# Miniprotein binders against Probable L-asparaginase (ansA), part 14

Target 1, 322 residues: Probable L-asparaginase (ansA), of Deinococcus radiodurans (q9rrx9)
Amino acid sequence: MPASLPRLALIHTGGTIASRPSPDGRGLTPQTPPALPGLEGVQVSEHQPFNLPSPHVTPAHMQQLAHLIEQLAGGHDAVVVTHGTDTLEETAFFLHLCLPAGLPVVLTGSMRHAEEVSWDGPGNLLDAAQVALCPQTAGRGPLVVFGGDIFDARTVTKVHTSAVDAFGGYPGPIGRIDRTAAGPQVHYFARPEPRPTFRPVTLERRVEILYAYAGWQGEGYAGALERADGLVIAALGTGNLPPELLPLIAATDKPVVLATRTHAGPILPVYGYAGGGATLVEAGAIPASFLNAHKARLLLLVLLNLGASREDIRRVFTQGVF
Below, E stands for the ipSAE of ESMFold2; O stands for the ipSAE of OpenDDE; V2 stands for 0.75 times the mean of E and O plus 0.25 times the DockQ between their complexes.

## First folded at step 7 (miniprotein)

Design X2 (from fe14 with V7I I23M E24L R27Y T34E V37I; at its last look DockQ between E and O 0.01; V2 from the best seeds 0.00; counts 0 for: pae E 15.6 > 1.5, placed apart)
Fold by OpenDDE base, look of step 7:
Structure X2 (fold): chain B 322 residues (1-322), chain A 80 residues (1-80)
Amino acid sequence: as target 1 above (322 residues)
Amino acid sequence: SKIEVTIKGESPEELRKALWEVMLLAYKHGAEVEFYIEGDKITFTIEGLSEEDAERIAEEIKKLAEELGLEVEVEIRREE
């Protein structure tokens, strides 16, 4: 039987990669999705479950996207998702949590729109497709491809607001795609890590993020704790807070995840002063390890919707079971 | 090898304990775990195991479920 052509599902969700100047002069808006640059020998199906600027993407949209990807999986060898860059890392991480690791899924976008000089969309889209279809990509789960770099969904973050190389994070890319006359060259610097797949039915639980700053005395904490089922705090350094937060964290039975506002590095509960990471963890705070605050929020959200207890949540975060 | 596990019980708390212990167990062995929660039932699929590890994990899961007073079914499938 003739070897069946590789089958790629291309899912458009909006973002800058689909954006153009609005005819009404109100600025850039998502419009026509980008065409995949000529990829010979691949059967492509295209889908658009929604067309949103990425700031309008919610966990419910991410779940809708996950379900669509699962529906497409039986009929496709790989999936590419085009997405706005502002929340791309959150969508990628949600898909990482909720989809099987073996499913090739690559998220990409662009920092420039189609009418700008040197539009980065086509290059990113072609890279994403070629990465997704690469046999070495199998078993890695959802990835982000941007500027030729291949990123792990757990560690990737948007590091610049306007540069074309807007994605990075610690430890950086886990792979690279380049092109030669002989074709695409994909190289990985890491192996996939084993992980669970979480399948929340609903996303009704509420998680809020608080951001720590010098002189913060817990403003907004009480209101957030009242409204939310769990909290994430983007703390200082390795997970330190002003002393006023220690009694507030000690007083609640709700899960409080301790992340960092620092760009890179883990939570390390080593400081023993009031509000130091060691005192906060002793008070019941859950260290987010290497997850940034918005990714820690998504994990907490998923776990809460699975009926996880505070101790269950602690186990997942501390053992790295995600 | 692939392990398919079904755990059932009336206690949500014990089911939750089983869920997270099975996940941790699978992870420690470098396996991927998929699970579904449906009322009083949890279904697990654990993949990426050697035959030896699959047998060991299967026995540990059975023991865990018994200790928690949960009903358990475990099936080991060889990946062809």
Scores: ipSAE 0.024, ipTM 0.361, lowest interface PAE 6.0, mean pLDDT 91
Fold by ESMFold2, look of step 7:
Structure X2 (fold): chain B 322 residues (1-322), chain A 80 residues (1-80)
Amino acid sequence: as target 1 above (322 residues)
Amino acid sequence: SKIEVTIKGESPEELRKALWEVMLLAYKHGAEVEFYIEGDKITFTIEGLSEEDAERIAEEIKKLAEELGLEVEVEIRREE
């Protein structure tokens, strides 16, 4: 009996890769999903659970997507997701947190649309499909493929508003896909560490983000704390805040996660002045490890919806078990 | 109301043309579209329509399929 062909599920969610100029002249809108360039010997199913510009995507949409991927897992060898680039990294990280290991899941999008001369959609989509079907990809968690680079969902971020090579992050890609006379070749430089899968039933808890800046005296903190079940603060440098935040953080039992507004790097709570990271952690703040603020928000949201205690939340963030 | 559409074609190109035309039609009416392609079939679910719009769009889809020479099956269901 002939061997079964590989089975790929292609899931479209919108974004520039699906967009064209609207007939009303108001700009780009998601319309028709991109066509996958031909792959030799692959069975492809296509799905569209929603068709949104990525600023309209919410954690509820991300959970919907995770459920669809789990439904498809029994009948497919790999999944590719097309997604708008503004929140792609958040969806990738949510899927990383909430999908079991094993099934390759690769997200991609485009910086250009189909009517542009330098349209990057077909190349990114073909690369994503070929990475997803590569045997070495299994067990690495959800990946982002963009411009031939392969990124881990935990560290990938959009680093430029308009450049074709808009995705980066620290330490950078964990692999590449290149094309040779013999076909595509996938090379990995790193393998992510094992991590648990989180399975929240609902996403009804609230997490808000506050952004620190020079001269911030805590404006907005009280209101955010009142509305939210937990907070993330995009702090200065390695996790420092103005002194006014120290007593505010000490006064609550709600989780307050300290991320950095810095482009990259972990929270390092070493400063002992009022509002220095060491004093904030002593007062109960939870360092976000290497996660940026919006990824820290997603992890906190998931943990709160699982009923995690503040101590459990602290352990997950500080021990990097995500 | 919710419309379920199945279109059968002889080639991937025919299915893609049908996909494009159904998506444009749904966009014109502000409807949401989910779709699934496997083998020689594409299945659409079109939502967020009034009963009157659903009937009109279903008829337009049947005419579109006829113009393309494709087999089509259309069902209208009331949303709850």
Scores: ipSAE 0.000, ipTM 0.286, lowest interface PAE 15.6, mean pLDDT 87
ESMFold2 (binder alone), look of step 7: mean pLDDT 77; pTM 0.712

Design X3 (from fe14 with V7I K17R I23F R27Y T34V V37I E38T; at its last look DockQ between E and O 0.70; V2 from the best seeds 0.00; counts 0 for: pae E 14.6 > 1.5, pTM E .770 < .8)
Fold by OpenDDE base, look of step 7:
Structure X3 (fold): chain B 322 residues (1-322), chain A 80 residues (1-80)
Amino acid sequence: as target 1 above (322 residues)
Amino acid sequence: SKIEVTIKGESPEELRRALWEVFELAYKHGAEVVFYITGDKITFTIEGLSEEDAERIAEEIKKLAEELGLEVEVEIRREE
């Protein structure tokens, strides 16, 4: 039997890649989704569960997207998701937590809109589709493709607000796609690690992020702790805080995850002064390892909705297996 | 080989303990684990195991569930 044509599900969610100037002059708004450029010999189905600027995307939308991807998985060989860039790394990470690693899912977007000179949308979309359909992509779980770079959902972050090369992070891309006359060439620099897939039924638990700064005395902590089921703190450096936070963290039984506001690197609980990472972890804070604050929030959110105890949460973060 | 496991129990604490212990066990063997938690039931699938490892892990899961006083069903499926 002739080998069946590869089947790609293209899911549009909005973002700059779908944005154009509003007819009312109020600026850019998501409108018509982009067309997939010249991918011959592929069956494409298109879906649009919502059309949102990425700042309007919530964990509930991410869960809706995950469910849609699962529904499409039986009838498709790969999935591409177009998304706004502002929260793309959060959606990608949520999908990484909640979808099986074997399912080829690639997220992409654009920094330029369709009416700008040198629109980056078509190139990113073609790259994403070709990566998604590449046999070497299988088993890697959700990936981000941007500017020809292939990123792990765990480590990718938006590193620039306006540059076309807006995505990066430590350690950087895990692969690259380039095009030659012979076709697309995909190269990977890393292998996927074994990981769990989490399946929360609901996302009712609340997680808030607090941001540390010089002279912070814990403003907003009490209110956040009252409202939320767990907290993430974007701490200084390797996970250090002002001394005022130490007794506040020690006084709660709720999970408090210690992340960093620093662009790259892990939490290292080595400092023993009041508010130093070692004292905070001793007081019960959970180190986020390499996860930034907003990704740590998503992991904490998922774990809380699975009924994980504070000790279970500590175990997951400490093992670094997600 | 693929292992499908269902654990049932009335105690949320015991179910959580079982969940994370099974996860650690499966991870040590380099397996992918998919978890579904609904009320008093945990369903999970462990993939990427050799036949020998699947049998060993299945036995360890059964033993763990028994020690925790939980109902357990384990099915090993060969990936063709």
Scores: ipSAE 0.032, ipTM 0.510, lowest interface PAE 4.3, mean pLDDT 90
Fold by ESMFold2, look of step 7:
Structure X3 (fold): chain B 322 residues (1-322), chain A 80 residues (1-80)
Amino acid sequence: as target 1 above (322 residues)
Amino acid sequence: SKIEVTIKGESPEELRRALWEVFELAYKHGAEVVFYITGDKITFTIEGLSEEDAERIAEEIKKLAEELGLEVEVEIRREE
């Protein structure tokens, strides 16, 4: 049978890439997304499950998006998702947790809108599509492409509020796309690894995040614990907290996950003073591995909705099974 | 090879225990597992297994369900 053209699903969810200044001067308003520039020989279908600024996106929207992508998998070779940049990394990680790795899924957005000089929408969108269709991309799970860099969904994060080069993370991108006279060139620096897919039916459990600071005595802890099924604390350095938190965590039977407020690096529970990470883990806290607080929150949310025990949750986080 | 499993139970706690033990087993063998819970049962799909690993894992799942007193249906399919 003759080969058909590659089939790409383009899913729009909103963001600056799909926005322009309003005529009345009230700021950016949603508009139709831009067309894919310079992508010949590809059949493109377009979908819009929602059109939201990324601060309005919730885990329920992320699950809706995951379901749509699964429905599209049988009819497409790749998926590109446009998304606002403030929560793009959370949607990427949710999809990483909840979609099988086989179908390429690439998320992107823009820092500038269509009426700005040097707007980055068309370049990011074309790069995302070309990465998604690259044979080497299969099996890597959801990726973020931005400014020519290819990022793993587990580690990518927005590191600047306004720069066009706004995405980074530790250890950094896992690949690169460059456009050359001979065409696009995609290079990967990391190999894909097997990982589980989580399929919660509902997302009605609650996980709250607390942020540690110098002099914190546990303000807000009791209220957050009462409202939530589990907590994430963005702790200091390698996972340390002020001493007042130690007895609070020791008294808690709900899961408390330690992430770090530090830009990068894993939780290393090596300090033995009161509130040091070793004492917190001994008291029952769960190290978040290398996940930042909001990604740790998503993993904890998914595990709680699957009915995981505190020990199951500890195993997933500490063994890196995500 | 691919394993399709349905486990039925009367208690969400019993189903949760089965879920996490199957997950750990599949992960140990580098297999991908997808699951969901509907009412009184869990449905699993476990993929990327050798024929030998699929037979071993299917037997371990049946033993797990028996130990937990749960009804189980397991089907092994060759992936083409």
Scores: ipSAE 0.000, ipTM 0.248, lowest interface PAE 14.6, mean pLDDT 86
ESMFold2 (binder alone), look of step 7: mean pLDDT 76; pTM 0.702

Design X4 (from fe14 with P12L I23L E24Y R27M T34E V37L; at its last look DockQ between E and O 0.89; V2 from the best seeds 0.00; counts 0 for: pae E 5.6 > 1.5, pTM E .737 < .8)
Fold by ESMFold2, look of step 7:
Structure X4 (fold): chain B 322 residues (1-322), chain A 80 residues (1-80)
Amino acid sequence: as target 1 above (322 residues)
Amino acid sequence: SKIEVTVKGESLEELRKALWEVLYLAMKHGAEVEFYLEGDKITFTIEGLSEEDAERIAEEIKKLAEELGLEVEVEIRREE
């Protein structure tokens, strides 16, 4: 019996992949979504909930996008999202937290725009669509496809400001798409572990990020703590801070999550000097596992908006159930 | 196997407590969990369990709900 045609929802949100030099001469602005090249036998619907450069994207936009994807799920087999690259990894992680893993959702963008001689938009978009429609992709949650590499939303990050191969992370891609005479070939090297799907109704809670540096004595901490419902600190190395932070962290019962300013690797709270990670965790700080600071912020934001206690938050981060 | 759970209560705080305990229990068994909060109830879907594990988790959820004084409905579906 003939199979029904695959149904792909293509959602454009802006970014360099949609950008052209602006009419007023002030630089690149998002204008027109890219065309999807070369897909036969696929029914495509196109949507544009917003058209933004990614620095303008907020968690509220990410939640709007999650709701649109949920509305489209009943009528589609896969979703592709085009997105600006500066916050793409944050949107991918938010969707990972807030959408069930069953429906394939693949995000991509470009480092170059359509008027550049070697722009990467069409290739990334076609790769994303073919990965999204690949049967092996189902059940992996939202993915990022860029330059032929397939990335897990939990670990992917932009590692270069301008190179075409700007995405990486640790441990690295979980798969690849390559083209052969027989067509696209998708190979996976890993799969995500099962995790919960979180459904906050609102995103009204506030999470701030502080950045640790040599000689920091806690400047800005008190103000951030007063304004926020929880903090993330991009800490040193495996989760260490200058000694002045230890009594400050001990004095609050608000969640303080330790991520690292290092570009990869987990928090390992093993140092016992004042401000060493072991002392910070004993004082109540929560290790972010392998999440970088801005992904840890999104997880903390979602958990706070679901009414999680400090102990609930600690369990989620430390048991890796995200 | 697939477990569908509905928990109802009069207190939002008790519902949130039940939420986190059910999530942690399911993830300890390597299951994927979805949930929805609606007014006075939470609905969970727990997937990726053996039939034996699904029965164990369903009983643990019923006991948790009893301890918290919450109404619970649990349904186990085979092959999903």
Scores: ipSAE 0.175, ipTM 0.676, lowest interface PAE 5.6, mean pLDDT 88
Fold by OpenDDE base, look of step 7:
Structure X4 (fold): chain B 322 residues (1-322), chain A 80 residues (1-80)
Amino acid sequence: as target 1 above (322 residues)
Amino acid sequence: SKIEVTVKGESLEELRKALWEVLYLAMKHGAEVEFYLEGDKITFTIEGLSEEDAERIAEEIKKLAEELGLEVEVEIRREE
């Protein structure tokens, strides 16, 4: 029997990769989605559940996208999602939390728009498709492909606002795609870790992020704690705060996750001064491990919507298996 | 081996306890876990287990459910 052609679902969500100058002169706006560069021998279905700049993407949109991917899974071998770069890492991480690991899903975008010199969209889109269809990609769950690098959804972050190599993070890419005359070459440097798949029905719980800075005395904390079901604090260094935050964290039964504003590295509760990470964790703060604040927020959001207790949330974050 | 688990309970609190205990039990064995929480029901799919570990986990899940007073169905499927 002739081997059935690989089936790729291409899902467009907007972003710079779909953006062009607005006819009204108001700047760049998402418009026509990019065409997949000539990929011979692949059946492609195209979908566009929404057309948004990535700053307008919400967890509800991420959930809608997850449901669409699940619907498409039975009829496709792989999925590529085009997305704006500003929140791409958040969408990728949400999908990582909520989709089965076995489903090949690759997110990509571009830093340049279609009318710029050396548009990076077509290259990223072709890379994403070829990675998604690569047999070695199976079982790795949602990945980000950008500039030929393949990233883990847990660790990838946007590291530059304007460079074409805008994605990175610690420890960096887990794989690479390159092209030769013989075709695409995909190489992986890491294997996927076992993880749970979280399937919240609703996303009604609220999680806010507070950002620590020198001289912060807890401004905005009381209001955030009143409105939200949980908090994430982008703390200093390994998870340290001004001393004023210690009694505030100690006084609440709501989950407060301690992340870092520092670009890379874990929360390490070793400092014993007032507001030091050790004192905050003793007061009940939950260390985010290696997750940045916005990814920690998504994990906390998912867990809260699953009815997780503060202790359950602590267990998930501290075990680092997600 | 693959384990399919269905847990039914009358309260969200009971289901929550079961959910997280089962989840962490499976994770201790390096298993991949999928779960759905809907209403009074939790469904689990646990994959990547040896036959021995699958049997052990299945027994522990049943015991946990009994201790919590929950209805549980556990099915072990061998991946050929």
Scores: ipSAE 0.026, ipTM 0.517, lowest interface PAE 3.9, mean pLDDT 90
ESMFold2 (binder alone), look of step 7: mean pLDDT 75; pTM 0.686

Design X5 (from fe14 with V7I I23Y R27W K28R T34I E38R; at its last look DockQ between E and O 0.02; V2 from the best seeds 0.00; counts 0 for: pae E 17.6 > 1.5, pTM E .779 < .8, placed apart)
Fold by OpenDDE base, look of step 7:
Structure X5 (fold): chain B 322 residues (1-322), chain A 80 residues (1-80)
Amino acid sequence: as target 1 above (322 residues)
Amino acid sequence: SKIEVTIKGESPEELRKALWEVYELAWRHGAEVIFYVRGDKITFTIEGLSEEDAERIAEEIKKLAEELGLEVEVEIRREE
């Protein structure tokens, strides 16, 4: 039987890759989604569940996207999602938590819009499609493809506001796509690990992030703790805070996840001064390991909506594999 | 081998306990686990197990559910 043509679902969500000057002159807005560069021997379906600038994307939209991907999974071999770059890493990580690893899902976008010189959208979109359809991509879960680099959803972060190579993070890309006369070449430098997939039905639980700074005395903490079911603190360095936060963290039974505002590296609870990471963890704070604050928030949000206790949450974060 | 499990119960706390104990069990065996939590029902799939491990884990899940007073359905499927 002739091998059935590979089937790709292309899901457009908005972002710069779909953006053009607004007719009202107020700047760039998401409009027409990008066209996929022609791939021979691939059947493509196109979808647009919403058209949003990525700052308007919420966990509810991410869940809607996850449900759509699951609906498409039976009829497709791979999925590509076009997304705005500002929250792309959050959407990718949410999908990583909530979708089974077996289905190839690749997120991409662009830093330039279609009317700019050297628009990066078509290249990224082609790369994403070719990566998604590559047999070696199966079992890796949701990935980000940008500038020819393939990133793990757990570790990828936007590292530059305007550069075309806007994505990076520690440890960096886990793969690369390049093109030769013979066609696309995909190389991976890591293997997927077994992981849980968490599928909350609702996202009613609330998680807020607080950002630490020099001289912070816990401003905003009381209000956040009152409103939220859990907190993430983007702490200093390896997870250190001003001394005023220690009694505040000790006084709550709600999960408080200790992340870092530092660009890369883990939480290491080694400092024993008041507000040092060791004292905060002793007081009940949960170290976020290598997750940045906004990804730690998404994990905490998912776990809370699965009815996880503070101890269950601590266990998941401590394992460091999700 | 793949294990498909459905756990039902009226107690959210018992369901929560079952969920996270099964999570820990699957994790210790290096297996992938997919959870779907809906009201009084948890559905999950554990993948990447040997046949022997699948049988053992299935028995442990049944025992856990019984100890918690939960209804449990377990199906073991061989990965072809």
Scores: ipSAE 0.199, ipTM 0.705, lowest interface PAE 2.1, mean pLDDT 91
Fold by ESMFold2, look of step 7:
Order: C-alpha cells, then structure tokens, then sequence
Structure X5 (fold): chain B 322 residues (1-322), chain A 80 residues (1-80)
C-alpha cells in the first residue's frame, strides 16, 4: 500500500454490532468486534479500549475514548467508533464537546446482530468509514452514521427500540451517504456553528435528571438536589412544569436545566403562568436549547467539572455555543 | 450566497412547524443549514446557494412565516 494512503483508526467499544448469543443462554452479549468490509486503499488500525453493551457505558468510558482519539489523531486521517445504540448518542455528544472539530470522528452501531438475516452492521460500518474519509467531513465534529443518514452529535437520538431505521432527531439528519456506480457519494445539508472545545480534567461532579409528568409535585427533587451539583428536568412541552416546581427552582443557586420530555424541539420559554417556562427562566432555570435531557446532563456535567459559574452555564446553553 | 433567518413568535407549535419546513426547504435545494436557539427565537443560516436560489428561498421563508403568524427577518449575504 502506498505511503500516502488514508489512515483510518477503527475503535470498537461493543454493542449489538459486536454481539452474539451468549454461551450461557442468557441472551446477546458483546463478544467479537465486526470486521470492516473490504475498503481498498485505506490503512486501518484497530483498537478496543472496552467491549461493553451500551447501557454499561459511563461518562468515564466516554472520557477514556476521547483520550484515545486524541492519542491517535497524530497518526490518522479519520476515526470510526463502533458503539452500542442505547447510549451512542451520549458518547457522540460527549466527544463533540471534548474533542476539537478538525479530525473526523464517526460513530455507528447496528440494530441487528451478525447471526440475523440482513444484519445492518457491515453496511453501517462501511458507510461510517466512507463518511469519515470524505474531505467534506473534516471540521464538523463527531457524527453519527446510521442507515445511510448522517447526524449531528448535538441533535441525533434513537427514536425506535427495534427498527433498523432507529435514529432520528430534531431537526433531522445533516447529510446522507449513497453508493453509485461512481462510488460513494456524501452530501451535507447542514453544519453546526463554530464552538469551543471543553477540556475537563475529571468528571467527579454529579448531575441528576428528573422527569416531569402530569400531577408531579416535585417528588424526588429535594433528594436529587441534595446529592447533585446540578439538575436537569425533562420538562413538559416547551419547558413547562407544574406550579409546585417554581418556588423550588427559585430557592436554589445550583444550576437547574430545563430540557423537554417531548420527543423533539427546542425549549421555548414563552408561557407566563406559574410553572410556565418564562416564569421558570425568570426564577433562574436554564433552557437546554435543542438538547434532550441526557445530552443536557452531559453538557452540564462538563461545565461543572470546568468550574463554570451558574451564569456561565446559562450563557453556554442559551447562546447554543456547544 | 447564504441566507440568515430569524424567526420569533409566541406560538411554540408554529415555531416548530417553521423550523421543520425551513429544514425541508434547505434539503430540497441541496443547501446546508446551520441553526441555533437564542432566547425566545430561532435563527438559521442556509448556505451553499446560488444568488438566484437564495432569493427564491428567502421569499418562500417570508411567505411561510406570514402563513404561520410568525415574525421573521431574512438577510441574504455573500458566503465568505
């Protein structure tokens, strides 16, 4: 292979794409990473920092992965990460926050395992590699590729438990990869604004998520606030809560971030009734922009570990510079 | 050319409709869109357009905002 060939780092972390029925009969477990289908003219290095089902992945694993990617950057033109689909979007967003945007990093996984008919692992993996090596991908930060769609790490989310077309998000994919007689073709329709890179040394701060529902009177709020350095609330609609939460939010100096339990869409603090989003923001709550609750939690966690003040945290969230 | 759009209004449902329709409009024209939320408004940048396409799309966005009862500002600039 010529010395000027593209160099791809392939990092495996587990998930269904690496899974088979376990020897003990208890179901699927991660075992052997998938093989990259034939990708001619590319020098591939393979790495496996951990081999986990994605529900076992933690922010500490995400930071470990970020450090590995930084170590590999000097010797590679692009990175592909295979990852289980349940927390893939969280790892993608963590990497988005903590890595500079220059080196392409593409995450993917599968909804089916290797023993299933028409399993989606090989296609997703090849698509991810081709997207990662596309020159237009540089500078976009970490991306998720799934089913031929290319997603921004800030907005992508798993929207179906079992469909092979399991990923979506608001407003939707930012690009597409298709294969033609002329080869793979990558098209981008959107890109994020420039943003800072966040570099926390530790992730020891604690952020908890509370979920709002009809009739919620703040059960669990006091305990969560006592244990945590900040809270995220998956609020109703555009960022509204039952009225009982308003005085509770007003009474703390700890950051309380409002995301929505709604499937998609931004926080829009326009309602003025007690517990309406405008009243909550006036009382000190921080709207999460387009971030869902678990991504808002990761941003808040990173900012707290950097020592950001409540007002700095508000500025980052409300200006959307992440 | 690029289009910079600011949409503001009191109806969260109509703002969400506008966001999706602007995204689909950009997709249909093969354009790139950058978006963010700032306060009680949503801003978009739609890039990779010819000057002629940018003018057409800007008019479509203005009509959309009027139909939905939303305030809109649209600016067309050269891409740098």
Amino acid sequence: as target 1 above (322 residues)
Amino acid sequence: SKIEVTIKGESPEELRKALWEVYELAWRHGAEVIFYVRGDKITFTIEGLSEEDAERIAEEIKKLAEELGLEVEVEIRREE
Scores: ipSAE 0.000, ipTM 0.152, lowest interface PAE 17.6, mean pLDDT 85
ESMFold2 (binder alone), look of step 7: mean pLDDT 76; pTM 0.704

